VH-VL binders against q04304. Designs and how they scored, part 1

No score or structure here was measured in a lab: all are predicted.

Target 1, 227 residues: q04304
Amino acid sequence: MSPMKVAVVGASGKVGRLLINQLKANDSFSTPLAIVRTQDQVNYFKNEVGVDASLTDIENASVSEITDAIKAYDAVVFSAGAGGKGMERIFTVDLDGCIKVVEACEKAGIKRFVVVSALKAEDRDFWYNIKGLREYYIAKRSADREVRNSNLDYTILQPGSLELNKGTGLLQPLDKLEEKASVNYSINREDVASFIVESLLHPNATVKKTISLVNGNEPMEKFIQSL
Positions, changes and structure headers below are counted from each chain's first letter, unless a header gives other numbers; antibody chains aren't numbered by Kabat.
F, E and O stand for the ipSAE by ESMFold2-Fast, ESMFold2 and OpenDDE, each averaged over both directions (binder to target, target to binder). V2 = 0.75 x the mean of E and O + 0.25 x the DockQ between their complexes.
[cut] stands for letters that were removed.

## First folded at step 10 (VH-VL; framework fv_flanvotumab)

Design g3 (at its last look DockQ between E and O 0.53; V2 from the best seeds 0.00; counts 0 for: pae E 5.8 > 2)
Fold by OpenDDE, look of step 10:
Structure g3 (fold): chain C 227 residues (1-227), chain A 123 residues (1-123), chain B 108 residues (1-108)
Amino acid sequence: as target 1 above (227 residues)
Amino acid sequence: QVQLVQSGSELKKPGASVKISCKASGYTFTSYAMNWVRQAPGQGLESMGWINTNTGNPTYAQGFTGRFVFSMDTSVSTAYLQISSLKAEDTAIYYCARDEGYYFDTSGPFDYWGQGTLVTVSS
Amino acid sequence: EIVLTQSPATLSLSPGERATLSCRASQSVSSYLAWYQQKPGQAPRLLIYDASNRATGIPARFSGSGSGTDFTLTISSLEPEDFAVYYCQQRSNWPPWTFGQGTKLEIK
C-alpha cells in the first residue's frame, strides 16, 4: 500500500507540530502538508522542519481555496483552534473553519477526516457552566455535528484538558471513563498526536466514531482494539 | 480587571517550610493555568512549572521536583506554592503568573503577574 | 531544553535613542517567543507575544520581530521609564518555558 498523504490544518499548534513530526517519521505516511496562516510559518515548516506547507488561512480562506490546498491529499486532520486569541476566532476557526474544511474535503473527494474536538462536547450539562469554555464548547459541539452529517469517513477525537507533558501512550478505557472524576479528565498533547496517527492507521476501528481521549493506564494498542 | 495578589515576604530557617499564596481576581480562575517563576537576588527569571487550575494537575520543571508543591483552592481562586526543607539557595522572589488556557492548542504568554513574594532563608 | 541567549548583557543608551535587543534560541521556536519588561522592584510585564504582537497597553515604540531562532525587540525612541531589564521567553512545544538571561537597558 502506498504511503498516505495527510494534510494537517492547525499544523502550527502544539498538537499539530507534534503530529507533523510523527507523520514525517512514520513510513506509512508521505511527507505531510502543514496548512498554516503566515508566511513565517510556511518558512518554518519548509526550511526547518522539512515538510511541505501551504499558506492557507482557514479563518479567511474560501472553501475553494482550501480545496485547492488539500485536493492532492488522502486525508485531512483538523487540529486548529482559536487558541484563546479572541471570542471571534472560536466562531471563525473552531466552528466555521472546521465546517469549511469539511466542505473542502467533500468537494475534493477526500474521505478520511480526523478532527480534534473536546471531551463530552455533546453533553451540555458537562460544560455549560464552565465559564470561559462555554463558547468554545458550543463551537465544538456544532462543528462535530456538521462532521457527523457529512459524507466523510470521519473520526472525532474528544480529548480532555490538554497538558504539556510527554506522551505516556496510556489511555483511559471508554467504558471506564466515569471511574475518573470529571476534574481529572486530562490528556497530554503528545498522546493526542499519537492517537491521531493511530486513527489514520486503523480506519476499521476509528471511522465514523467519536472517541473520548483521557490519559489512563491502558496502552493505546489495547485501547484501539476495544473500539 | 485581572489581578494576582501574593502573600507577604517570608523569613525562614534552613530546613523549614513555606507556603506562598496567589489570589486571583477579575477572571475565571479555572480557565487559566497558573505558573510559578523564581528569581534569585540579582538573577534572571526561572520557570518552575505550572498548575492546571481546572484539573489541579501540577507540572514541575526540572530542578523543582520533590521539595516544591503546587496546589490550589478554587473556592477562593487561590494558587499555592509550598517549599519544604528550605535551603539558603531558595532565597528568591517567587512570582505567580497567569497563562492562557490549556484547552487551546496555541502559545500563551504570561500576561498577568503577581507582585512577587520574597522568601529569605537564613540561619 | 531550549536555551535562550540574549545580547547584549547590558545596553547603555540615552533617552530618545533607538534600542535593539536580541534573543537567540538554541533551536527553532517558530514564532512562539515573548518579551517581558521588568523594572526595579517590580514584577515582569508582558510586552510582546508571538514574536511580534504587542500586548494590550504597550506603547507603539515597542516592537518585536523574528522567527525560528533569532528574535529582536526594538524600542524606537527610548523614554526614561523604558530603562529596565528585558527578558525573552520561549513557549514552544515542551516545558519548561525558558527565559533568556536578560538584557539590562541602563541610562548612559
Scores: ipSAE 0.023, ipTM 0.643, lowest interface PAE 5.2, mean pLDDT 92
Fold by ESMFold2, look of step 10:
Structure g3 (fold): chain C 227 residues (1-227), chain A 123 residues (1-123), chain B 108 residues (1-108)
Amino acid sequence: as target 1 above (227 residues)
Amino acid sequence: QVQLVQSGSELKKPGASVKISCKASGYTFTSYAMNWVRQAPGQGLESMGWINTNTGNPTYAQGFTGRFVFSMDTSVSTAYLQISSLKAEDTAIYYCARDEGYYFDTSGPFDYWGQGTLVTVSS
Amino acid sequence: EIVLTQSPATLSLSPGERATLSCRASQSVSSYLAWYQQKPGQAPRLLIYDASNRATGIPARFSGSGSGTDFTLTISSLEPEDFAVYYCQQRSNWPPWTFGQGTKLEIK
């Protein structure tokens, strides 16, 4: 079977950058597409990283423009976000950016979709009073619901707090997630990127799933087998 | 309005200890890592490491794994740098700096800095 | 550890002139490079992040460019207030987040 062609929305983010490198290094995938918002980023991904790149500013792009950018690809990963750079971008990127990409996938006939969301987005009691994050979680919860209501073969990943360290490859089993309640839920960004790769490689286990991602002691391959 | 306010200058003798505070306001303290940066007199900036304010776990850069301790008190949104067994070479300005947020996937550099705390170690 | 080498060490220019400050990395840091300004007696101030994005409130005369190992900070027309030391910092995938040694910009 042909290697999978993946387009990454939000390739310039830290998860996205790690994901692009991992996809490029894995023979199960063709050269990925980095969807970025500036020409300098296009030049970087093409010339330094050695992958395809598209100048498509998801905040301002139409669904038609996004459709044209992704139409030759087999799967789309949405890892874009406002990055704490203003509340209005939570709506235009985290929420509506995600929705536009879902619509573009539907128009292009692309079924496989993976989105990076947030841990416990469905649990309003968990996030409603977290200072500075209420609006972020409202957007993520709403985007997740739009993804679930689509016709896509989606996977919704809900990582905990993103850490700065190198990844461990080890996750907390879902049935033991609350054993971490005495410590803050967290995961290294590299492990999120690695799990996106594993999700794409194991569609039977991950399609139509919402998956909480927290670092723990279980290897990712065993974690996926239990889904 | 994000602010990082550090404790005042310290004058210490060799062998003493110092604990520098960095009080954060205007954002959720546990949502962003806190870095410590040293600047010796007439020298450039040197990253000492950071504390993960979500978990409380410190990470120290090479050369800072001994007498330097990062800690925090989330109830008062404050990070601390403790230096024990002070040496003359520890004379420097110590900065705290906010790193990227845990809930956002960003590549953000140190976007907000404390005003610095001068520690002078005089024989 | 990734070493950043800034050049020149000192740059003496007059108001109105164009300043070009260089930062070279010992290994590729992709676009993960920041620039800071430090005025005498003050904490560093973020100017540029991700190689080319101006931080909030930074005047348009400041611009950054580059990728991989070679980066440039440009000040298109120097103002007297631009006298300072400038540091680059790499933010590659993993710490340590090393700084360059600085370029001192002196207004003639």
Scores: ipSAE 0.128, ipTM 0.649, lowest interface PAE 5.8, mean pLDDT 88
ESMFold2 (binder alone), look of step 10: mean pLDDT 89; pTM 0.921

